# VH-VL binders against Nucleolar MIF4G domain-containing protein 1 (NOM1), part 6

Target 1, 198 residues: Nucleolar MIF4G domain-containing protein 1 (NOM1), of Homo sapiens (Human) (q5c9z4r362to559)
Amino acid sequence: KKHVKGLLNRLSEPNMASISGQLEELYMAHSRKDMNDTLTSALMGACVTASAMPSRLMMEHVLLVSILHHTVGIEVGAHFLEAVVRKFDAIYKYGSEGKECDNLFTVIAHLYNFHVVQSLLIFDILKKLIGTFTEKDIELILLMLKNVGFSLRKDDALSLKELITEAQTKASGAGSEFQDQTRIRFMLETMLALKNND

## First folded at step 12 (VH-VL)

Design z4 (from y5 with heavy chain S105T)
Fold by ESMFold2, fold request of step 20:
Structure z4 (fold): chain C 198 residues (1-198), chain A 119 residues (1-119), chain B 106 residues (1-106)
Amino acid sequence: as target 1 above (198 residues)
Amino acid sequence: QVQLVQSGAEVKKPGSSVKVSCKASGGTFDTYAMHWVRQAPGQGLEWIGRIIPIFDIANYNQKFKGRATITADKSTSTAYMELSSLRSEDTAVYYCARDRLYGNTFDIWGQGTLVTVSS
Amino acid sequence: QIQLTQSPSSLSASVGDRVTITCSASQSIHYMYWYQQKPGKAPKAWIYYASSLESGVPSRFSGSGSGTDYTLTISSLQPEDFATYYCQQYYRYPLTFGGGTKVEIK
């Protein structure tokens, strides 16, 4: 455990290949279960904090997961994803005063960016958030689009168009329920900009 | 050891419905996707839909929209697929299968449930 | 929806032969997945990400391809390889399978 935490504490873009190589060797020397448990625990501790994690640091940690997922085995990504999704669901439902929910959602976004998870999941989650359409949901939609919007358009422009149509319909019906429509308007502008490649 | 155990074979009349269960044991249920796939006698595989229980998100093959309902009970680790308005061409083995990454192979399959629709 | 066309639909080969199964998608996809199914049994995951073997799959199996054209190859056919092989895409809903390739041992 201390060795894995030490490697993660030193993780940066310049040393990514060295650190991933050392972790690959640890996977050879120890059981897959022990390594997955240790790595997931350490990554969750580093990425899931009350404060917003810097975007570059988050990307580096998730990129490491993607590298090991592809070089060691898909169980690396599956084990991490299970922990992320379970924690995200708990925090989303019960709330949090900090940024843990946003950090976990950003991890999911980068798992898509780095080819651990496919666009179908991202669209499914976004459609669910549009359906429930709470203030928190609008902020989560914006967070996802900020991190992966361009990739979603390149990957499946038709699904993006359908998502925008659903969002527009929902926004029209929700006018009286929201006190301030600035964030809804911003969400729609962001979606239209992505559709038009702006 | 994770296992998917399905309910037993059923014989149904046209116009009725069937509900097949799929219970997960020995592992994670909520966070994995559960798929339903059918195979008519001597035919290939056909995807019916999937559910992600923790998010309560279900997706269906449009061929089955209006007839298929996929649900999950997290407390019993059991997924269900109900197919209504049965026809003779719905005669098939129905499989549940799990997917750990929401976009990879189905790594564990149930044993299959034969549903026979005959007049 | 994305159609997957497998070829051949059936083949017979001798033990030791090299066998190649093709799967062509109606549009470009990111990855192809493969399943092996023996009579009376559920399918088994076999190849993921077009070329990676599932655990327990013998090294005589390999996968390759990108875009629209993918292959599964058995370098030296063994008696236990008698089965039907299906390709599958997970790029767009609805998820679709190829029609299957039945491999028979002569």
Scores: ipSAE 0.817, ipTM 0.900, lowest interface PAE 1.1, mean pLDDT 89
Fold by OpenDDE, look of step 12:
Structure z4 (fold): chain C 198 residues (1-198), chain A 119 residues (1-119), chain B 106 residues (1-106)
Amino acid sequence: as target 1 above (198 residues)
Amino acid sequence: QVQLVQSGAEVKKPGSSVKVSCKASGGTFDTYAMHWVRQAPGQGLEWIGRIIPIFDIANYNQKFKGRATITADKSTSTAYMELSSLRSEDTAVYYCARDRLYGNTFDIWGQGTLVTVSS
Amino acid sequence: QIQLTQSPSSLSASVGDRVTITCSASQSIHYMYWYQQKPGKAPKAWIYYASSLESGVPSRFSGSGSGTDYTLTISSLQPEDFATYYCQQYYRYPLTFGGGTKVEIK
C-alpha cells in the first residue's frame, strides 16, 4: 500500500512508463484482487479531494489506469470504475461541499478519453442529467463537454445532435425554475459550438 | 464466484406479457450494466436492451417498439426484463449478461430462460 | 444500426485445421468482441478489444482487425472448439451481433 501510494505521488508524464512498469511488477508479485483494491484505494484518495484536482494531474492518474487496464487486464479499469461510479452516485445524490463530485465526473470523462469506457456511457449519463436538469446537472454537463466534447462529436455526431435537441427542449421549459439562466445558455451555446465544429 | 441465475421457463399466450428475472450473486450488481439478449430456436443472438442500476439508466433496441421494459432492484441484486404484447416470434431463450465497463465484453451470462409463446 | 456480417455462416473442418472467421461491420467501429456458444449453453466471452483473449481461452485462438473488418482464427482446431462463434459490436445502439459462424466437424 505504501509502495503504491509512493508511486502515485511521483506520477508524472515523464515517469509514466517507469511507474506503470513497477505497478505491473507488483501485479505479478501479488494477487490481482489485492492489487486492484490497493490501487483503487490509492487512486480514489488521490483523485477524490475537496479541492479541484489539477487537470493535468488528473489526466495522468487516469492515464495510468488506462495503461494498466490494457497491459494487466480489464479488471483494473473495471474495479476502479466501480469505485468511481459508486462514489459519484453517492455524492451526486446527497451532495458535498467540495469538488469531489466534479473530480469524480472528470475521472469518468478521462476514462472515456483513454478508452477504458466507450462514448455510449457518456451519452447515457449526459442524457440522464439532461433529464433531471438541475443546476448541478448543468454544471456537470458543462464539465463533461469541456473535457470530452470534441471526442463525443467525433465518435457520434448524431447522438450529440439528439442530446442538444433534448437539452434545448428542457431549457425551454425550465425558465421559471432557474434564478440564473446564464449557465443554461452557456451550455446550449457550448453544445451548438461542438455540433457545428466551432 | 459471480453468477447470474434466471427465472424458470415460461409458456405464454399471444398478447400476454412475460417478466424474466436475473439475480446476481457473489459480487456487485448496481454499478455494472445488465444486458438482455435473446436467441430464437436455431437463430442468432439479438440484443434487447440494458440497464445500469445505480444510475437507473435503461436503453432499448427500438425493434421492440416499447414492448420491452428493463428494471433493476438493487436491494435484491435482481434485474428484470418484461416483454409485453407477446407474439409467436418472441419465442426464444432470453439471457441476462453482465458488462463491467459499459462497453466491453459480456463476461458473465445467466443460464437462459425459455419463453414459449403459443396459442 | 450497425450490421455485422460474418463469413462463413458455417464451415466444416477437421481436427488440426486452421479456421478463419471474418466479421465485417457496416461502419467503422473501435473494437469487435467475440463469443463462443455451444448447443444448449449460454454464450461465453471469448475475445475482447478485437485481439485480447478472455481468461481460459486457448492460445490457438487469435483475433485481429480494425475499422470494419475483423477476424477470429483458430490455428489448429481441437475437438472442443466445435461451436458457434459470434462477433458483437458495442459502438452504437442498438448493440448488434453477427449472424454467427457454426464450426462443425467434417
Scores: ipSAE 0.929, ipTM 0.957, lowest interface PAE 0.5, mean pLDDT 95
Fold by ESMFold2, fold request of step 13:
Structure z4 (fold): chain C 198 residues (1-198), chain A 119 residues (1-119), chain B 106 residues (1-106)
Amino acid sequence: as target 1 above (198 residues)
Amino acid sequence: QVQLVQSGAEVKKPGSSVKVSCKASGGTFDTYAMHWVRQAPGQGLEWIGRIIPIFDIANYNQKFKGRATITADKSTSTAYMELSSLRSEDTAVYYCARDRLYGNTFDIWGQGTLVTVSS
Amino acid sequence: QIQLTQSPSSLSASVGDRVTITCSASQSIHYMYWYQQKPGKAPKAWIYYASSLESGVPSRFSGSGSGTDYTLTISSLQPEDFATYYCQQYYRYPLTFGGGTKVEIK
C-alpha cells in the first residue's frame, strides 16, 4: 500500500517507464483485486484533490493507468473507470464546492486520449449534457472539447457534426432561459471551429 | 460469482410486444454498460443496443428504430429490453451482455432468452 | 454501418492443424474483438484489442491485424476448439459482428 502511494508521489514523465515497471512487478506478486483496489484508491486520492486547473501531474497519472491497462490487463482500466464514473455521477448530481467534478471529467477525457475508453462514450456523454443544457452542462461540454475536441473530430467527424446540429437546435429553444448567453454562444463557436478545423 | 440471469422463454403472436429481463448478481451493475444481442436460429449475432445505467444513456441499432426500448432499474440490478410490433423474423435467442469499459469485449453474458414469434 | 466480412464461413481441419480465420472491415477501425460460441451456449469473450487473449484462453490462440484486416489463428487445433468464432467492432454505432466462422474437427 505505502509503496504504491510512494511510487505515485514520485511519478513524472522521465520516470514513467521505471514506475510502471515496478507496478507491473507488484501486480505479479499480489492479487489483481488487491492491486486494483490499492492503485485506484491512491489515484482517486491524488486526482480528486487536484488544483483548480488540470495539471500535467493528472495527465501523467492517467497515462500510467493506460500503460498498466495495456501491459497488465484491461481490468486495471475497468476498475479505475468504475471509481471515476461513480464519483463523477455523485458529484454531478449532488454538487461540490471544489473542482472535483471538473477534475473527474478531465480524467474521463484523458482516459479517451490514452485509449482506455473510446469516442462513443465521449459523444454519448456530450449528447446527454446537450439534452439537459444547464449552465453547468455547458461548462462541462466546453471542458471536454478543450481537452479532446481535435481527437473527436479525427475519430468521428460525422458524430461531431450531429452533435453540433443537436447543440444548435437546443440553443435556439433555450434563448429565454439563460441570464447570460455568452457561454452558449462560445460553446457553439467552439464547436463550429472544431468542425472547420480552426 | 458475477452472473447475468435472464427471464424465461416466450412465445408471442405477430404484432405483440415482449420484455426480456436480465438480472445482475454478485457484482457491479450501474457503472457498466449492458448490451442486448440477438441470434436468430442458425444465424449470427446482431447488436440491438446498450444502456449505461448510471448515466441513463441508451443507444440503439437503427434497424430497431422505434421498436426497441432498453431500460435499467438500479435498485434491482436489472436491465430490460422491450421489442414491440413483433414479426416472425424477430424469432431469436436474446442475450444480455456486460461491458466494463464502454468499448471492449462483453465479458459476461446471460444464458439467453428464446423468443418465438408465430401465429 | 461498418460491415465485417469473415472468411471462411466454415472450415474442417484435423487435430494439430494450424487454422486461420480472417475478418475484414469495410473501413479502418482501431481494434477487432473476437468471441467463441459453442452450440447452445452464449458467446464467450476470446480476444480483445485485436491480439490480447481473454483470461483462460489457451495460448494456441492468437490474433493479429490492424486497419481493415484482422485474423484469428489456432496454432494446433484441439477437439475442444469446435465452435463458431465471431469478430466484432466497437468503433461506430451500430456495433456489428462478422457472419461467423464455424470450425469443425475432421
Scores: ipSAE 0.829, ipTM 0.909, lowest interface PAE 1.0, mean pLDDT 89
Fold by OpenDDE, fold request of step 20:
Structure z4 (fold): chain C 198 residues (1-198), chain A 119 residues (1-119), chain B 106 residues (1-106)
Amino acid sequence: as target 1 above (198 residues)
Amino acid sequence: QVQLVQSGAEVKKPGSSVKVSCKASGGTFDTYAMHWVRQAPGQGLEWIGRIIPIFDIANYNQKFKGRATITADKSTSTAYMELSSLRSEDTAVYYCARDRLYGNTFDIWGQGTLVTVSS
Amino acid sequence: QIQLTQSPSSLSASVGDRVTITCSASQSIHYMYWYQQKPGKAPKAWIYYASSLESGVPSRFSGSGSGTDYTLTISSLQPEDFATYYCQQYYRYPLTFGGGTKVEIK
């Protein structure tokens, strides 16, 4: 555990290969179950903080997961993802005072960016958020689009178009309940901008 | 290890409904994506839909939309597939299958549930 | 929807034979997944990410391909390999399977 945490604490782009290699060696020396637990725990500790995690650092951590996912086995990414979505769901439902929710959601975004999960998951989540359509949901949608919007456009323009339609429909109805429509408009504008650019 | 156990065989009349269950054991059900796939006698595999219980997200093959309802009970680690307005063509073995990455291989399958629709 | 066409639908082969099964997608996909199914049993995950073997799958199996065309190959067919193989895409809804390829003993 201490060794894994030590590796993560030193994680950077220049030493990514070295650290991933060392972790792979640990996977060879220990049970995958134990390593998955240890690694996931360490990653969750690093990524799920009350303060917003620096974007670069977040990307590096999720990139490491992706590397191990594709070199060691898909159980690495799956185990981490499960922890992420569980924590995200809990925080999303019950709230938090910090940026834990945003950090977790960003992790999901980058899991897509680094090919651990597919665009379908992202679209499904976005559709779900459009369905509930709270102020928090709008912020999360914007956060996701900020991180993966262009990728979504490239991967599935049709789904993006459908998503926009759903968002527009929702905004025209339930959106009127908002005192301030600024964020809704910004969300729709962001979506449309993505649609119109490849 | 994780296994999926489905409910027993069903014999139904046309126009009726059937609800098949799939209970997961040995793991954390709530974070799975649970798919439903059917296979008519001597035929291939057909995807019905899936549910992501943790997010309460369900997706359906449009072929079954309106007739198929996929639900999940996290407290019992059980997924359900209900198919209404049954037809003879719905006679098939129905499988539940787990996906841990919400977009990858179905790595664990239930044993299957035969649903026979006949007059 | 994305149609997956497997070829052949069935084939007869002998132990030791090289067997090749193809799966063609109606549009480009990221990865193809393969399953093995024996009579009266549920399908088993066999190949993921087009070329990665599931745990327990013998090394005589291999997968390849990209875009629209994918292949499952058995370098030397063994008695336990007689089964039906299905390709599957998880790229777009609805998820779809190929029609299956039944590998029978000659």
Scores: ipSAE 0.938, ipTM 0.962, lowest interface PAE 0.5, mean pLDDT 96

## First folded at step 13 (VH-VL; from z4 with light chain H30R)

Design k5
Fold by OpenDDE, look of step 13:
Structure k5 (fold): chain C 198 residues (1-198), chain A 119 residues (1-119), chain B 106 residues (1-106)
Amino acid sequence: as target 1 above (198 residues)
Amino acid sequence: QVQLVQSGAEVKKPGSSVKVSCKASGGTFDTYAMHWVRQAPGQGLEWIGRIIPIFDIANYNQKFKGRATITADKSTSTAYMELSSLRSEDTAVYYCARDRLYGNTFDIWGQGTLVTVSS
Amino acid sequence: QIQLTQSPSSLSASVGDRVTITCSASQSIRYMYWYQQKPGKAPKAWIYYASSLESGVPSRFSGSGSGTDYTLTISSLQPEDFATYYCQQYYRYPLTFGGGTKVEIK
């Protein structure tokens, strides 16, 4: 545990290859189950904090997961993803005073960016958030679009178009539920900008 | 050691409904994506839909035009597939199958449930 | 929906033969998945990410391809390899399977 944590603490772009290599060696020396548990725990501790994690640092951590996912096995990414979605669901439903929810959601975004998950999951999550359509949902949608909007447009323009239609429909009926409509407008504008640009 | 165990064979009349269950054991359930796939006798595989229990997200093949309903009970680690307005063409073996990455291989399958629709 | 066309639909081969199955997608996809199914049994995951073998799959199996064209190859057919193989895409809803390729003993 200390060794893995130490590796993550030193994680950076220049030493990504070295760190991933060392982790791969640990996977060869230990059971995959134990390593998955240890690595996931360490990653969750590093990525899920009360404060917003620096974007570059977040990307590096998720990139490491992606590398191991593709070199060691898909169970690495799957195990980490399961922990992420479990924690996200809990925080999303019961609330948090910090940025844990945002950090977790950003992790999901980058798992898509680095091809651990596919666009279908992202669209499904976004559709769900549009369905509930709370202020928090709007924030999360914007966060996702900020991180992966162009990628989504590139991968599935049709699904993005459908998503926009759903968002517009919800927005038109939710005027009385929001004190400030600026975020909704900004969301829609962001979506439309993505749709119209490639 | 993770297994998916499905409910037993069903014989149904046209126009009726059938509900097949798929119970997961040996691991966590709620974070899976559970798919339903059917196979008519001597035919290929056809995807019906899937559910992500933890998010309560369900997706369907539009071919079924709302006849299929996929649900999950996290407390019992059981997924369900209900198909209404049954017709003879719905006669098939129905499989549940797990996906851990919400977009990857179906790595574990149930044993299948034969649903026969006949007058 | 994305159509997957497998070729051939069936083939007869002898033990030791090289067998090649192709799957063509109606549009470009990122990954193809393959399953093996034996009579009266559920399908088994066989190949993922187009070319990665599932645990327990013999090394005589291989997968390749990108874009719209993918291939499953058995370098030297063994008795236990006689089965039906299906390709599958998880790129767009609805998820779709190929029509299957039945590998029979000659």
Scores: ipSAE 0.931, ipTM 0.958, lowest interface PAE 0.5, mean pLDDT 96
Fold by ESMFold2, fold request of step 20:
Structure k5 (fold): chain C 198 residues (1-198), chain A 119 residues (1-119), chain B 106 residues (1-106)
Amino acid sequence: as target 1 above (198 residues)
Amino acid sequence: QVQLVQSGAEVKKPGSSVKVSCKASGGTFDTYAMHWVRQAPGQGLEWIGRIIPIFDIANYNQKFKGRATITADKSTSTAYMELSSLRSEDTAVYYCARDRLYGNTFDIWGQGTLVTVSS
Amino acid sequence: QIQLTQSPSSLSASVGDRVTITCSASQSIRYMYWYQQKPGKAPKAWIYYASSLESGVPSRFSGSGSGTDYTLTISSLQPEDFATYYCQQYYRYPLTFGGGTKVEIK
């Protein structure tokens, strides 16, 4: 436990190969279940904090998951993803004062960026957020598009176009529900920029 | 150990509906995707749809044109697939299958449920 | 919809033979997935990410390919390998499978 947390605290791009190699050795020396439980717990503690995690640190932690997912086994990514998704759902539904929801959503974004999950999941989540269309949903949509919008366009431009159409329809029907229409307009402008490769 | 146990075989008349259940035991249910796949006698595999129970998100093969409904009951760890307006070509073995990553192989399959549509 | 064309639809081979099964997608996809199915049984996950073996899959199996063209190879066919093999894509809805390749004893 303490050794895994120490390795994560030292993680950086220059030492990624060394840290991942040491974790691979720990996976050989201990049960897969114990290692998955320990690694997931340590990663959740490091990434899911009340403060917004610096973008580079977040990417490095999720990249480590992706490396181990591909070198050790997909159980690494699956175990971590289960924890992330469960925690995100709980915090999204019941709220939190901190940035835990944003951090968890950014983790999902980077799991896609680093090929642990596929674009279909991202589109499914975005379509659901567009369907509910609250102010929090709009901020989460913007957060996701900033992190993965270009990758989504590259992977499935047609699905992105369909998503934009759905968002435009919802925005047209929601005009008077918000005190400030600026964030809806910004969301639509961001989506159109992504469609046009801007 | 995780198991997917499906409801028993059914014989149905054309025009009726069938609802197949798939109960997960020994592991996580709500955070994994559950897929439904069918296989007509002597034929290949055909994807019907999937549900992600924790998000309540379902996706369907358009071939079924709203005839298929996939639901989940998190309290019983059970997924359901209902197919309406049955036709003879719907005669198949219907499988549920688990996907831990929302985009990888289906690592655990149910035993299959034979649905026979016969007048 | 992404069509997967699997070839051959069936083959007969002897124990020890090298067997190659191809799967061609109607458009580029990121990864191909493979399943083994024996008669009367549910399919089993076999290969993920085009080339990675599921746990318990013998090392005589391999997968390769990218873009539109993928292969599953058995380097030295064993009696327990006689089954039907399916490729599958998870890149676009609807998810689709190849038509299957039945590997039979000669």
Scores: ipSAE 0.836, ipTM 0.910, lowest interface PAE 1.0, mean pLDDT 89
Fold by OpenDDE, look of step 19:
Structure k5 (fold): chain C 198 residues (1-198), chain A 119 residues (1-119), chain B 106 residues (1-106)
Amino acid sequence: as target 1 above (198 residues)
Amino acid sequence: QVQLVQSGAEVKKPGSSVKVSCKASGGTFDTYAMHWVRQAPGQGLEWIGRIIPIFDIANYNQKFKGRATITADKSTSTAYMELSSLRSEDTAVYYCARDRLYGNTFDIWGQGTLVTVSS
Amino acid sequence: QIQLTQSPSSLSASVGDRVTITCSASQSIRYMYWYQQKPGKAPKAWIYYASSLESGVPSRFSGSGSGTDYTLTISSLQPEDFATYYCQQYYRYPLTFGGGTKVEIK
């Protein structure tokens, strides 16, 4: 545990190959289960913080997961994803102080960026958020689009179009529920910009 | 070892409904995607739909035109597939299958449930 | 929906033969997945990410391809390899399978 945590603490783009290699060696020396538990725990500790995690640092951590996912085995990414999804769901439903929800959601975004998960998951989540359509949901939608909007457009323009339609429908009926419509408009504009490849 | 155990064979009349269960044991359940796939006798595989229990997100093959309902009980680690307005063409072995990455291989399958629809 | 066309639908081969199964998608997809199914049994995950073998799959199996065209190859067919193989896409809803390729004993 200490060793893994130490490796993550030193994680950067220049030493990504070295660190991933060392982790791979640990996977060879230990049980997959133990390593997955240890690595996931360490990653969750690093990525799920009360403060917003720096974007670059977040990307590096998730990139490391992706590398190990593709080199060691898909159980690496799956195990981490399960932890992320579980924590995200809990925080989303019951709330938290800080930026933990945003960090977790960003992790999911980058898991897609680095091909651990596919676009279908992202669209499904976004559709669900559009369905509930709260201020927090809008913030999360914007966060996701900021991180993966162009990729989603590239992977599935049709689903994006459908998503926009759903969002527009929700927006049109939600005028009385929001104190400020600015964020809704911004969300729709962002979606449309992505759709139109602006 | 994670296993998926499905309910037993069903014999149904046309127009009736069937509900097949799939219980997961030996691991987590709520964070997995559970798929339902059927196979008519001597035929290929057909995807019905899937659910992500933790998010309560379900997606369906539109071919079934709303006849299929996939649900999950997290407390019992059991997924369900209900198919209504049964037709003879619905006669098939129905499988549940797990996906851990919401977009990857179905790595664990149930043993299958034969549903026979006959008058 | 994305249609997957497997070829051939069936083939007869002998032990030791090289077997090639193709799967063509109606549109470009990121990855193809393969399953092996024996009579009376549930399908088994066989190949993921188009070319990665599932645990326990013999090295005589291989997968390749990108875009719309994918291939499963058995370099030297063994007795336990006689089964039906299905390709599957997880790129778009609805998820779809190929029609299957039954590998039979010649």
Scores: ipSAE 0.930, ipTM 0.958, lowest interface PAE 0.5, mean pLDDT 96
Fold by OpenDDE, last read:
Structure k5 (fold): chain C 198 residues (1-198), chain A 119 residues (1-119), chain B 106 residues (1-106)
Amino acid sequence: as target 1 above (198 residues)
Amino acid sequence: QVQLVQSGAEVKKPGSSVKVSCKASGGTFDTYAMHWVRQAPGQGLEWIGRIIPIFDIANYNQKFKGRATITADKSTSTAYMELSSLRSEDTAVYYCARDRLYGNTFDIWGQGTLVTVSS
Amino acid sequence: QIQLTQSPSSLSASVGDRVTITCSASQSIRYMYWYQQKPGKAPKAWIYYASSLESGVPSRFSGSGSGTDYTLTISSLQPEDFATYYCQQYYRYPLTFGGGTKVEIK
């Protein structure tokens, strides 16, 4: 545990190959289950904080997961993803005073960026958030679009169009429930900008 | 080891409904994506839909035109697939299958449930 | 929907033969997945990410391909390999399978 945590604390783009290699060696020396538990725990501790995690640092942590996912085995990414999703769901439902929810959602975004999960999951989540359509949901949608909007447009323009249609419909019916509609407008503008950017 | 155990064979009349269950044991059901796939006698595999219980997100093959309903009970680690307005063409073995990455291989399958629709 | 066309639909081969199964997608996809199914049994995950073998799959199996064209190859067919193989895409809804390729003993 201390060794894994130490490796993560030193994680950066220049030493990514070295650190991933060392972790691979640990996977060879220990059971997959133990390593998955240890790595996931360490990653959750690093990524799920009350304050917003620096964007580049978050990307590096999730990139490491992706590398191990593709080199060691898909159980690495799956185990981490399950922990992330479970924690995200809990925080989303019961609330948090910090940026834990945003951090977790950003992790999911980058798991897509680095091909641990596919665009289908992202669209499904976004559609779900559009369905509930709270202020928090709008912020999460914007956060996701900020991190992966162009990638989504590239991967599935049709799904993006459908998403926009759903968002527009929801916005037209639920606008009166919001004290400030500025963020809704901004969300729709962001979506449309992505759609129109070939 | 994670296992998926499905409910027993069903014989149904046309126009009726069937609900097949799939119970997961030995794993974290709440975070799985559970897919339903059917196979008519002597035919290939056909995807019906899937549910992500943790998010309560379900997606369906539009071929079924709203006849299929997939649900999940996290407290019992059980997924359900209900198919209404049954017709003879719905005669098939129905499988549940797990996906841990919400977009990857179906790594664990149930044993299958034969649903026979006949007059 | 994305149509997956497998070729051939069936083939007869002898033990030791090299067997090649192709799967063509109606549009470009990122990865292809393969399953093995024996009579009266549920499908088994066989290949993921187009070329990665599932645990327990013999090394005589291999997968390759990108874009629209993917291939499953058995370098030297063994008695336990006689089965039906299905390709599958998880790139777009609805998820779809190929028609299957039945590998029979000659």
Scores: ipSAE 0.938, ipTM 0.962, lowest interface PAE 0.5, mean pLDDT 96

